VH-VL binders against Protein disulfide-isomerase A5 (PDIA5). Designs and how they scored, part 2

Target 1, 129 residues: Protein disulfide-isomerase A5 (PDIA5), of Homo sapiens (Human) (q14554r378to506)
Amino acid sequence: WMQNPEAPPPPEPTWEEQQTSVLHLVGDNFRETLKKKKHTLVMFYAPWCPHCKKVIPHFTATADAFKDDRKIACAAVDCVKDKNQDLCQQEAVKGYPTFHYYHYGKFAEKYDSDRTELGFTNYIRALRE

## First folded at step 2 (VH-VL)

Design a08 (framework fv_alextatug)
Fold by ESMFold2-Fast, scan of step 2:
Structure a08 (fold): chain C 129 residues (1-129), chain A 121 residues (1-121), chain B 110 residues (1-110)
Amino acid sequence: as target 1 above (129 residues)
Amino acid sequence: EVQLVESGGALVKPGGSLRLSCAASGFTFSNAWMSWVRQAPGKGLEWVGRIKSKTDGGTTDYAAPVKGRFTISRDDSKSTLYLQMNSLKTEDTAVYYCTTGDYVFSYMDVWGKGTTVTVSS
Amino acid sequence: QSVLTQPPSASGTPGQRVTISCSGSSSNIGDNYVSWYQQLPGTAPKLLIYDNNQRPSGVPDRFSGSKSGTSASLAISGLRSEDEADYYCATYDDSLSAWVFGGGTKLTVL
């Protein structure tokens, strides 16, 4: 009387399914959401990408570090979702992960520094003051 | 290309009401955030209020001097912005301009020629 | 009343550089983008500078903007008689939840 042994175990929760301070955005709400935040660092990613998987814990920790700051957000966009492909093309995403900084919803610059919690946190703190 | 044409300005007595219109053309009006800005004779520019696109919630914001008296609305099917002005005061005498923007902190990139409202007894 | 302070007037001669200041606070200029508008006599205002230092198409490069702390500046180089106008700075004010304009600066080309 064991559970069906041919059935695979439930998959691990996706990043979007985890309870974190990261704002998971789609094409339908991307522009509206970013306009409401003074500073947003956005991670464009693909769930299958090994480099993305390595960065996710660092980016999540960064989002959690700024969760009480109403002017700052860390957001993520899954570029392999059908609904997000046009958005990722419009934002000139050429590979994964790609990090963009937006000021009140306007693209300001690409983040190309260290993909660590310390790197992201230092970058955001410098923007703030 | 992009045009905004205000209309409806008139001479009104204090306590009266007036509705201004702004006809938009040359852009997708339904996506735009719209604002009203006024200028009293010989004075500077003063923001009156704005209305967001329906997609961004369609909500309105007003400057303190007009809160509770003025209402901004839009009709996307007619590409028209409105300003309903109630309980008019002599201090409301001004040229009223409509302007278009793209998001909450967007600049006023296109302006109409304005319509004149005079509140006097 | 305006919450952003501009000098009421400025003047220069053709070919000179003129700077117009705009002073605010942490809740407006200190925290938000600044735009500048030119109003020629008898006309509606026109966008001259946006996002602190960007020019829309059709605005010559002799117009430039800058922002530092709670102050912004508009610089007009190679001044021309056609530049005689009123100039306004504008930004969003977080405390008022409203857009605010400077009082305006009347530029006279002598």
Scores: ipSAE 0.008, ipTM 0.565, lowest interface PAE 11.4, mean pLDDT 88

Design a09 (framework fv_alextatug)
Fold by ESMFold2-Fast, scan of step 2:
Order: C-alpha cells, then structure tokens, then sequence
Structure a09 (fold): chain C 129 residues (1-129), chain A 121 residues (1-121), chain B 110 residues (1-110)
C-alpha cells in the first residue's frame, strides 16, 4: 500500500505559545503591568532549566485557579531572551526558577516555599487576608 | 461627585425587548469595569453581567439565567453603559442597578438608584 | 437560588456586637476576595467592605470583615438603630466566571 512519507513532527509549543492564564511579561511592559495588579507572583525562568520545566504545570494551574480574580496575577519572565536580560539583572535573579511577589508593582518578597500548585495557591490566598 | 443614573425601565410584555442606559459622571468611565445587578420585588441581589474596561479587552460575562438573551455594551465617548434585554420573561421583573468595579476594589463601589423593569401580560 | 449561604435574619440590641456569616466553596470565597453590601430600606445597595476586610472612605470602623477558607463574616460592633438593613456578601466565582451574592441577611435592631 502506498503511503505518503511521514512529515516531521511540529515542535512542542513554548510556555508563551500555550493558551494559559499566565501573563508572559518582557522588560518593556513589566513595570506598567505589575502596577495594575494588587498582587503578582512572578516566575523568572529559563526554558532549558529542568527545575523550571517541572514547576511550569504547577504555576500554570495556579494562574488558572486565580484567572477570574482581577487583583491577582501569575506572571512569567523568560530571562534567556536578550530583551529581558537587563530586567532579570535589575530584579537580582541569580538562578532559575526564582519567584518574587510584587504589591502594586513594588517588590515585597521572594517566594521560597513549595513549588507546587498547593504551595503557590496557599501563599496567594494568605496575601488576600 | 461620582454618579451613575439608570434609565429606560418600563412595563413590557413577555417576549418583548427593552434597552436600559446608565449615564456615568464624575470619574474616568473608560477605566472602569461596569456591572448590572438586579433585585426582584422583596428578593435579594442577583448579578446580571459585567463588561471590562477597554484596556482589558472590553470582554463581557453573564449570569446563566440571562445568557443569550441580554447583551451589555458601553460607549466610552458618551460615558454610558447599556443593557439590551431580549426575550423578556416574567422572572426578569426587577429593579436594575448599574455599578462600577474599581481596580482598587474587588467589589462594586458606586451604585445608581436603579430603574424598574416590569414584565407582565 | 443564591450560590453563597447567609442566615436570612440576625438581630441585636444597641451597643451589642453582631456577626453575619457567608459560606461558599473553593471556587468562590476560597479563591477570591469577598465584599459586603448594606442596603437600607428603599435605597440602593452601598459597598461596606471590599477585599475581605477593607473599608471604603466614610465607612466607620465599627464594621469589619474577615475570611477563613470558604467562609467570610461581617462584624458590626456598637450596634445602632441606623444599622437596621439588609446585608449581602458577594464574590467572583471562578467556575461560573461570574459574580455571586449571598441571599442576604435582614438585620433587626431590637
């Protein structure tokens, strides 16, 4: 039976290309976007980082859980992109993933607890009390 | 002085249509999320729907009982919010309030006095 | 039917503290901010508490809000006759993509 040659598989979509509630920010819009949200948890990452890849589903699920709360955002910055390197240096990102909490655009603290959906959601819920 | 003034309430027959307006003054209307809330005689508050600000994409969401029958729109050049009501039912009888939703509030900050819609044969 | 559960009535005497509860689920109160609204007889509702426990300008500190898990409460201390009103809790429900209110609590000042 004659069959067409198999086409190469398409590349996996990047996190930015996925349809999720995560706000993907760049240096040009980082400050102005964060000022509009009361609470933003930001994940600074590198696409090649194995620890980052493990956390992405958990962070995405957290963003989706808070998608309808206009005061809450879960945002991500790809620190490997040339246009984001200055931002990641300014924010004192020394490794990946790094998680920062911002209150109306002001850096408040680094998140160093569990890198799971439960850990992230409990942290954000506590901020609302 | 921040104000919202609803108008357009009337007596209408089942199956009819009606458009409500809400005129805003005293604030930058275009920056606010807006909502419609209704209250049937002697009953509690029921959310009807909302429309986001333009910088958030002007998206709309509706409560299940009105979805497909009611449409929320806004005209920022006139600082006016609208509620188009089609296929009206007797259970749509209520006082209709328009409200603001502030970026600093998760709730509904400013309310109008309401306009009364009666759906009866 | 209301998505959030409130007692239909509450009562107190002048100077007393009264508390009104509001119960929901993980998709509404569990994830989102709670607001409280006061409706005096014959008037439009007024925002009383936002973001669980914050007061708008002009709301006296006798009114306070709190939230724990999937429940919220409104406390009114130093109760006065002018506090006689209907009180509603409200929040965004993430599963419905819509705002939901409690059924309302009629507060009577005895």
Amino acid sequence: as target 1 above (129 residues)
Amino acid sequence: EVQLVESGGALVKPGGSLRLSCAASGFTFSDYYMSWVRQAPGKGLEWVGRISSDYDGGTTDYAAPVKGRFTISRDDSKSTLYLQMNSLKTEDTAVYYCTTVSWDYSGMDVWGKGTTVTVSS
Amino acid sequence: QSVLTQPPSASGTPGQRVTISCSGSSSDIGYNYVSWYQQLPGTAPKLLIYENNQRPSGVPDRFSGSKSGTSASLAISGLRSEDEADYYCGTWDSSLSGYVFGGGTKLTVL
Scores: ipSAE 0.005, ipTM 0.535, lowest interface PAE 15.7, mean pLDDT 86

Design a10 (framework fv_alextatug)
Fold by ESMFold2-Fast, scan of step 2:
Structure a10 (fold): chain C 129 residues (1-129), chain A 122 residues (1-122), chain B 110 residues (1-110)
Amino acid sequence: as target 1 above (129 residues)
Amino acid sequence: EVQLVESGGALVKPGGSLRLSCAASGFTFSDAWMSWVRQAPGKGLEWVGRIKSETDGGTTDYAAPVKGRFTISRDDSKSTLYLQMNSLKTEDTAVYYCTTDLGYTYYYMDVWGKGTTVTVSS
Amino acid sequence: QSVLTQPPSASGTPGQRVTISCSGSSSNIGYNTVSWYQQLPGTAPKLLIYYNNQRPSGVPDRFSGSKSGTSASLAISGLRSEDEADYYCAAWDDYLEGWVFGGGTKLTVL
């Protein structure tokens, strides 16, 4: 027995469409932007990835917590976009999400601790020592 | 309670085949990346290979010594991980452990089973 | 040979502090985090430290980890007889595309 087809739900706003303190970067502006910040934590992601979707609220909250700190940025790169494929390959992104810490635009290390607002926030605070 | 239980270890002649199983419980197996790690008698730990979750592509990676001879697979409906070992050599003699990372970062081995012993002897 | 280098043995007396080193390269420890595993005689390995310096629930704060450049260290303070075990470091290696372990350090409590 068939029922009337359910109408598709309205499309959810993309992360980039949400008004947050996360700095959404593309290959063209990635290096220039990172050089201007002492500390940048970058999330490389794919919009279809369920693990990425779980982390996005935590990473967004972290970015919002540091929005007034001129030396700190939380940035994101969508590795599925054609314009970003070269960047994600150059940065050795093997899976999603991947988190890299950059010091004045230079890669320093992967972040692979807890993917929560607390984990990200504690990590960033420790960088200031 | 999170558990991994390996089984299938046996005495096998060189050139033989064997399949190991790892039964998982207490966590969402279908979300987890799973690895096999082995330890030869009196020796250290050696990673064998891993399999990603279906959501992350379900792909496999293998250490050079086993590539082409061993195959890792999973059955999410049964919460079971497998290691198919072909063309066995005496240097494959080891205790085989299955492991997983519950942190969803896939950078450490959080849970280990007790291991199952494989002996390859002429 | 092991990809990561650890001393084959270490020793101490009860109450002392012992440190176990782990040396790697840019493709493993230099780029990825380090985890440490404790293997008591006749048992399976157990996660002791992850993400360079984090402890799972149930691991006492006598155990601590650190990482600098391409090297990592495990420190055990207030050494106890039950700490007698083999200790292994591990990291993902981006060149080999696989997990790599240290050769293990047999810790003896005198």
Scores: ipSAE 0.006, ipTM 0.542, lowest interface PAE 12.9, mean pLDDT 86

Design a11 (framework fv_alextatug)
Fold by ESMFold2-Fast, scan of step 2:
Structure a11 (fold): chain C 129 residues (1-129), chain A 122 residues (1-122), chain B 110 residues (1-110)
Amino acid sequence: as target 1 above (129 residues)
Amino acid sequence: EVQLVESGGALVKPGGSLRLSCAASGFTFSEAWMSWVRQAPGKGLEWVGRIYSKYDGGTTDYAAPVKGRFTISRDDSKSTLYLQMNSLKTEDTAVYYCTTGYEDFSYYMDVWGKGTTVTVSS
Amino acid sequence: QSVLTQPPSASGTPGQRVTISCSGSSSNIGDNYVSWYQQLPGTAPKLLIYDNNQRPSGVPDRFSGSKSGTSASLAISGLRSEDEADYYCATYDDSLSAWVFGGGTKLTVL
């Protein structure tokens, strides 16, 4: 009789709980934070979204690649949190993930290219010039 | 031609109120972030505060010396920026400039008006 | 007092190079871009330099900006009498959550 299933593994840490260079923002600090960076690429996401889960490692790697450049940030907003609902509505987020580029906090364009580390880094490098 | 024209400056008594206006033309005002900057007689420039475009939330930021006393607002239909000044102090005596980063909508002041003078005295 | 420190005055003769310094801290110049403004007597300020070293259209290349650490500099080459003005540096201060200006430098062309 083998009816002794292994205990389930503990849940993985949330993206916000991971030690990364991604700047996790909420409605209260979004505008203020973005004003201080010449270039910010923002990922609007939901933790339960499978498409978001696939992109998170790529976006995190991108943030880590630019961590030493004080002019550049890769930021994320969890649109499922109650406190972020107004922000995500104001930013016209209609699905997840959604990527916006901001220049000194001003929305410049939606990023619709490859959702890979290479795609994100090439985009940001072009803006840096 | 991009222009900002301030008006409303006057002599006012301490504790009084005054509203300044800034008429904008030559650019899409509704998309611009707008600021007020002041300069006391013979002194340097001092930032007063800013207001975001409606698209960027329409919120306001203020320098500590004016927070709670001054209110910045905008009327996009009239392309006009306002500064409502309450509980005026003699230290508020200055030329008040309207400014914007309209070309890049960023945190530098690329267009300035010629200013309007506020004197708080007697 | 001004959060950013500039010398109160600077001087030069026509054709010379003059440099105006602007000193701050990690919460302002160290973390953010610097802009510079020229104010001719009796006029409103005019943007001269943005993003540390960029010139807006119409500003001659005699004007240049630079930034190193927590300090910035404005350089004026080939000085002309028309450059006689007050010059201000400016940046955002993270600790104050406010835009800050230097105290200004009065440039005299001798």
Scores: ipSAE 0.006, ipTM 0.555, lowest interface PAE 12.4, mean pLDDT 87

Design a12 (framework fv_alextatug)
Fold by ESMFold2-Fast, scan of step 2:
Structure a12 (fold): chain C 129 residues (1-129), chain A 122 residues (1-122), chain B 110 residues (1-110)
Amino acid sequence: as target 1 above (129 residues)
Amino acid sequence: EVQLVESGGALVKPGGSLRLSCAASGFTFSNAWMSWVRQAPGKGLEWVGRIKSKTDGGTTDYAAPVKGRFTISRDDSKSTLYLQMNSLKTEDTAVYYCTTDSEWFGDYMDVWGKGTTVTVSS
Amino acid sequence: QSVLTQPPSASGTPGQRVTISCSGSSSNIGSNYVSWYQQLPGTAPKLLIYSNNQRPSGVPDRFSGSKSGTSASLAISGLRSEDEADYYCAAWDDSLSGYVFGGGTKLTVL
């Protein structure tokens, strides 16, 4: 009903476009990156998924908490991107979000506990022992 | 199927240099991480160093006793791993094995060469 | 001296179960996977166990591995004369940025 509507606000930045400590990985660099880190917790996600959107702030806060620990990484893979579909199939990702723990690139287990900063942080701290 | 063949072992004098080769076959060498392991006569196994695949950065790691004296390199076009040994000491006398490290897990595979003997003596 | 500690020798009779220990620290066994290698007299080492307790294809199930804290163990059940060999444990050491081996255990089948 407005004769001269205001310009729309700029689009919100994607997770990948935000300046965070999360390592955003693609099929081409996934294996090489994980092999370089002793402990990596990986979040496989879809940008449109409501459950993923709720977890992103928690996972990001966790990554930022461990940014200075050279042995630890929190990484994310966008499974909707064409170039990542083979990777997400190879990793047996059946839904979003899915969390996998890797030790020097080796798949060790699925993370199925609380999808909160506290849950992720406690899990990673236990791995450091 | 998968095979590693070391060569280049010789008798050399202290202070000398020697280059060992490891010819790989039966797998995609360019994707493999490779290690050198040595064993002095009647003694145990000692890791010498490793080289990552080119895709994973092609970087090298060395055990303290050889750091600065030994260099590991690879030629993917020839499926060959090298160990350049400089400033050789009597303590470097050993059988030298090349191994294929697990690309996926960072563990040693069951693939070891049969070794090549290096003797450092006057 | 080796960084990981193994007994220098072990012995058993055919059919027995023998266990070989491997002791390390928080920077190696305590933080990383353990692998085990068998070396028959006059031959190159062969991978027996990787990732603490996994067997490569072709290794009989009578060989098993375990890890607890900073120590690991190799168990050989149903011991056979052909098991007479030297056995080595290994792990990556975070402080040294390299693999370290145990000193080896000479297993004699009596």
Scores: ipSAE 0.007, ipTM 0.546, lowest interface PAE 14.1, mean pLDDT 87

Design a13 (framework fv_alextatug)
Fold by ESMFold2-Fast, scan of step 2:
Order: C-alpha cells, then sequence, then structure tokens
Structure a13 (fold): chain C 129 residues (1-129), chain A 123 residues (1-123), chain B 110 residues (1-110)
C-alpha cells in the first residue's frame, strides 16, 4: 500500500489557511483579543485529532453566520503549537475539541451541547443580550 | 474480522414507524463515528445521517429529507447502532446500509459497510 | 438528485484505461477529501479510494484517484471484466453539514 507510485496529493490547507471568519488565536494575543468582544465561543483543538475534523465545518459556518455582529466572535486555538501549550494548560483543556464561552475575556462556562452549526448558533443566540 | 450486520427491515404502511439495528463486531465500536446510507431501487447512494463517538458527545447530523423524522442513536455497551424511522413515506423505500467512518488526518470516509436491510413503504 | 455530478455510464474494452469524472463545488470537493466506492451487481458498496488517491489494502494498483479544484476523477487501467460495476464518488459538504454522493456511473466492460 506504501507502494503507490502516484504523485503525493497536495497538502491539505490548514484551518488557519482557509481564510474563514474564525478568529485564530495564540497565547500572545488570546487575552487581549477576548477582552474586546462581549461574547466569544472558543474551540481548543489539535490538528491531528480526527474528531476535531467533524466539528470544524460546523464551527466555521457558525463563525461566518455571525461575522457582521461586532459583539460576537468564534475563535480557535491550536493546542499542539509550542506557543500555545501554556495557554491550553491554564485554560484547563483536557481533551480535543473543547469549547469554552468567555464574556469580555472572562471564562463563563464550557459548551457541552450539540457540536453542529445549529447547536452553536442556538447557544450564541441564547447568550446574554 | 470487522463486520456490520443490519436488521429490522420490513414492509410498512405510509405514516408508520420502524427501527433498524446494526450490530458491530471485530473492532472497538465506541471509537467510531457511524453512518446510515440508503439506496432506493435502481437509484444511487444517499447519505441519511451520522452519529459521533461517545467521546465526541454522540452528536448527530441528518440529510434534509429525513431531518425531524429519523433519529440515530447508539448503545456502545451492545456495540449496536440504531435508526428510528417515523412518519415513513413511499420515498423512504430503500436498502439501508450502516457504515463506519474511518479517518486519516485529511478527513473521514466510509470504510466498512454492512450488507443492508430492505425497507419497503407501501400501502 | 445527486449533489456531485458523474456521467451515468462509461464503457471500455479489456486492457483499456477508463476514467470516471466527478464534479462538485467549493463547499464539497473544493474543501474536502474525496472517496470512491465500487458496487458490484447485487452487493453492498465497497471502499475503493479514500483521501483523494489512497487505496485500502486489497485494492489493485490499477485503480487510482485524483482531484483538481472542484473536480475529481477515478482512473481504471488494464480494464478487466470483473471491474463491471457502479462507481460512486463522495465528499463532505460544508454548506449541508453532511456527506454528498455522486449519482453513480455504471461501467460496462465490452
Amino acid sequence: as target 1 above (129 residues)
Amino acid sequence: EVQLVESGGALVKPGGSLRLSCAASGFTFSDYYMSWVRQAPGKGLEWVGRISSDYDGGTTDYAAPVKGRFTISRDDSKSTLYLQMNSLKTEDTAVYYCTTESYTFSGYYMDVWGKGTTVTVSS
Amino acid sequence: QSVLTQPPSASGTPGQRVTISCSGSSSNIGSNYVSWYQQLPGTAPKLLIYSNNQRPSGVPDRFSGSKSGTSASLAISGLRSEDEADYYCAAWDDSLSGYVFGGGTKLTVL
């Protein structure tokens, strides 16, 4: 199976390279960025985690749906990056994907409902006005 | 060996209900996302829906034609996948296959397929 | 109706190379990996190609896949009578939040 002589496929674009409305954050800008948004739903993920792949299109669609709402952001943090290790430990991320809701940069709760565009959108719409 | 066996297919009247089962063996069922795919007589394959692993919350996704009428569930202790079909229509007549969703870093694909179970919706 | 477009039929003679096309959009093939399935008459579908061009154990190297932009293709070289079957492409669709299949191509070996 390793004997396939065909040219290798082009590398899959990373989530960050897909140029969506998802706000990709790193340790250096995480806290400052979240303080500027009333409501932020953050997805903590690992690129190698297959279960994250299922959720990424749903989360991306949610971010795109709220892109024109200045008080709302959907953000993502790649916990495998060396620069993000301290952040992911400080935020008590114990598995991937993990979803946290922040209100003006302060942790409010974990999101544990349906990992679909409908689930995320309903949750965001139900957040404090 | 990895195997999926569907059961529960029957002749049902329009408006009726039916539950399909898919028994898994030879692999760690709880680790896998599972899908249902159907095929109407003489027609092509149509994805029905999927359920994530328990680790990912057992979340479900459905194709538009079945949303609100069909429910996918799983019992990991029995290594069994279910499809609850309500408000059946003649358009639901098909062979129903269960399948595992395997993955590489590049994404999910339907790896193992069962032999199918036939559902006929007719008066 | 299928979301991905395939020709309804294709044909070839033993030893020939035949290609089956699959056309989609930016929300499916353009953004996600393509898989292909073979269905022999009276049987369940079988995985033939995954991740655009990868073969599962047991699939001969005569089968190959490729993808360019929003289109994919399945190539079968050294065509054999046993390859007579229906072939389906599939990909995840971001806008529908679900898998979409091509309409299927019935391959006849003449």
Scores: ipSAE 0.000, ipTM 0.516, lowest interface PAE 17.8, mean pLDDT 86

Design a14 (framework fv_alextatug)
Fold by ESMFold2-Fast, scan of step 2:
Structure a14 (fold): chain C 129 residues (1-129), chain A 123 residues (1-123), chain B 110 residues (1-110)
Amino acid sequence: as target 1 above (129 residues)
Amino acid sequence: EVQLVESGGALVKPGGSLRLSCAASGFTFSNAWMSWVRQAPGKGLEWVGRIKSKTDGGTTDYAAPVKGRFTISRDDSKSTLYLQMNSLKTEDTAVYYCTTDEGYVYSDYMDVWGKGTTVTVSS
Amino acid sequence: QSVLTQPPSASGTPGQRVTISCSGSSSDIGYNYVSWYQQLPGTAPKLLIYENNQRPSGVPDRFSGSKSGTSASLAISGLRSEDEADYYCGTWDSSLSGYVFGGGTKLTVL
């Protein structure tokens, strides 16, 4: 039994606070981190965005599927944070979520396919080949 | 130039514990993913587990037969990989090799191998 | 028990081409790249082929690898007596979240 139901529950962990394989990047480390990875799929998001909230479990599952791959990463950037606003503007993020694929840190294309674990996984698997 | 040297192999009784070490030289150890592979007398190769570089998360993976009993760790300041073996069984008797683990997860391969250290679990 | 299936033995005569098969499932070979390892008697294994068909420096081109579906093959051309060894295939198994080896093939040069 929960003995103090009147107390508010502890706040749900933010995506960044969850122990997942998603690389949470900020303006200061974005370029450096992406250059180290052959393939990076980046999700630009806002924590309050309903469409983002729906995709987060799928994107997280995708990141976890590739967690053991040194050359592949799934990364996320919170565009609402003050320190990330310049980055999101530089990357031409027009709405949330936005997905970009980077090859050794160079922007290659925008991902506009299915926002599901299957969609993301198939896309990344194709990049390996 | 690139060299891995295992040590710590011994004769131990069932239920005992043992820690193996692997000293690395000739490459930037802190950037490397590392694995342990074992081979029972006259038998084939069996992967034991691996540890990622600290920069790539430092996480570990284990083969089912050793999960919960063995722990892989690393000390980058000493360029040394460890395998802590607990609750040893006679089935753990093998030559233990340390290896570098290169490539992608789906193209992982054991690149550089040490010469091995022998663990015998017997009464 | 080995997860990947190899014949326990193979043989050939000097100068022949010998092939060693390695069979798996959709979660290992079907999804992942395959490596091959050579173990000479009394020595540690050595990486022979990685990423299905790539050779490390020092491995002669008479060794080659291939993969189709859930199977892989190692081919040794111009077989020599020094090729007598145990050969192991290996790959990552996505369902086990671990690396798996074949049972090994003992190659005898007659």
Scores: ipSAE 0.006, ipTM 0.609, lowest interface PAE 11.0, mean pLDDT 89

Design a15 (framework fv_alextatug)
Fold by ESMFold2-Fast, scan of step 2:
Structure a15 (fold): chain C 129 residues (1-129), chain A 124 residues (1-124), chain B 110 residues (1-110)
Amino acid sequence: as target 1 above (129 residues)
Amino acid sequence: EVQLVESGGALVKPGGSLRLSCAASGFTFSDAWMSWVRQAPGKGLEWVGRIKSETDGGTTDYAAPVKGRFTISRDDSKSTLYLQMNSLKTEDTAVYYCTTGDTYIFEGYYMDVWGKGTTVTVSS
Amino acid sequence: QSVLTQPPSASGTPGQRVTISCSGSSSNIGSNYVSWYQQLPGTAPKLLIYSNNQRPSGVPDRFSGSKSGTSASLAISGLRSEDEADYYCAAWDDSLSGYVFGGGTKLTVL
């Protein structure tokens, strides 16, 4: 017997548990973290949301593409967590996913373009130039 | 643990030259912005200058009193920061501190970690 | 002379709240983040507050920073004898292309 038959295998890693360059933020550290980065693109999401699930690989690949640029961050906030509900309300998140661009912690604009790695990377590269 | 150790402080005559060194450990030196801050006996803190990481352009900035006389440089292969001091004046007498700044925060420039300092005395 | 203006001294008794002011201009505090440094007697300075109001790991929450317009303040609540030190504010100055410190405030715990 390989294992106890009543002991299930461990669940798949959550996005937060994956080793990626995405900064997973919570209400307690959101403002502080954003102020420390020149450019931050933030994805507000719900883990159960099908549209969010489709975007997560693209957003993750974008974060990984900019991992060597310390002026740039791609961050995510799970709006379903109790501790993040006030934050998501304060940031006027009305649906999932929602993307906001912050310049040194100040809200600058919503990102409403293509939800693909190419779309995100082109947007961020334009901000750097 | 991030540590900075300054060395090279000495007694020098006005018009002389001196080079200070700062040995860094416990962090990726090549990614760090490095700075020098000085303090004359019984006086306040005075920023001397900074050098950015190579990734952020490797440029230097200096306070007006030292511009043209002092040069900041770095050797990333040795994790060492330098301050070359030329045309020294009695007003340059101070404890010189090596500091880290902007290791991950680019517009919130600040002095994160400080060494213990090395003393430079300029006297005839 | 210092570019940023601080009172040269401040005092308090244990348990009291003391506030140290720092005044600048639009080219420094008005446009850039403020940091505060603590220098205990005979020691090197240490970072106490960065980005206006953030504390590094190991700095107690009784130390807090704030900024309004071209001025900043450091507040120390629950004052203790070990807080007796020199305190310096600092900010980048766009006009000078350099970092500027206040003249320092000597805090005496009576």
Scores: ipSAE 0.000, ipTM 0.520, lowest interface PAE 16.8, mean pLDDT 87

Design a16 (framework fv_alextatug)
Fold by ESMFold2-Fast, scan of step 2:
Structure a16 (fold): chain C 129 residues (1-129), chain A 124 residues (1-124), chain B 110 residues (1-110)
Amino acid sequence: as target 1 above (129 residues)
Amino acid sequence: EVQLVESGGALVKPGGSLRLSCAASGFTFSEAWMSWVRQAPGKGLEWVGRIYSKYDGGTTDYAAPVKGRFTISRDDSKSTLYLQMNSLKTEDTAVYYCTTEVYDSWSGYYMDVWGKGTTVTVSS
Amino acid sequence: QSVLTQPPSASGTPGQRVTISCSGSSSNIGYNTVSWYQQLPGTAPKLLIYYNNQRPSGVPDRFSGSKSGTSASLAISGLRSEDEADYYCAAWDDYLEGWVFGGGTKLTVL
């Protein structure tokens, strides 16, 4: 069989199905996980969101860059899943992607800078000073 | 009363530039995602691009035909959306509408409020 | 050319039911929600249906939407002369990374 260039490519594995350093969180483990990390940058997303799809490789690379630092995490929450809707509403997520920084589980600020590996890594490094 | 009013449409020559404005009222503009959609005379609707709210990063997305030539921006202090059009082509001749985009887990994703449009003609 | 496929025209008489189809692919209608817009002659488009089958305030219940697989349909029951308009379907396209519209259907009330 050959792929028709007019047809979209077949669906890729979901982000959660990929082997990465990103912590995929759900409503029932969100608070407990964040409390154990000094710094967590959380990406709230929807799988159908095109801008989310563009950022995922950059955010994944950022998570991999900090994988050996026990105090730092890059986490993601799929806000379309039924079990996560209450969490995303509680965290005031109005659109996707949304990035929040948490310090020992406490919301500190929204990240609104460049959605690139460089942007994310520079932000996290500054938090460690 | 939620309203969007476009302005700035004109007759321009190919290769020229033009800036469109969209004045918003009756809602919290700073929280809204905004789009531009165009319609060539007697033809269908074509999406031009969008800008996210400041809450969602304030970044932009563009349709392939306008990427690199058009720039969308917003001024939340004036509740105004802009479309800067450069290197205009005859194919850019259309009525340009601004619209609000709604997204949430309950209502899905759609274009809610539309302005009345402003006409851009690119001709010699 | 439009990315979503609609018939270019549809017609009916007052009181009848008319359906307008919208065909797409896995990257747009297959994975994402569908909305419909009504454009009366000489006016801007107006939201008619969102989230496949939901009506905004002010849209009468004789307008209904549905989605199955990679296709969607708009049904207009109890057709009236004031329904004469162009109708457009729309969805986000994950492959193109943008909104896509159907080519529009011109509804004539005979």
Scores: ipSAE 0.000, ipTM 0.571, lowest interface PAE 14.2, mean pLDDT 87

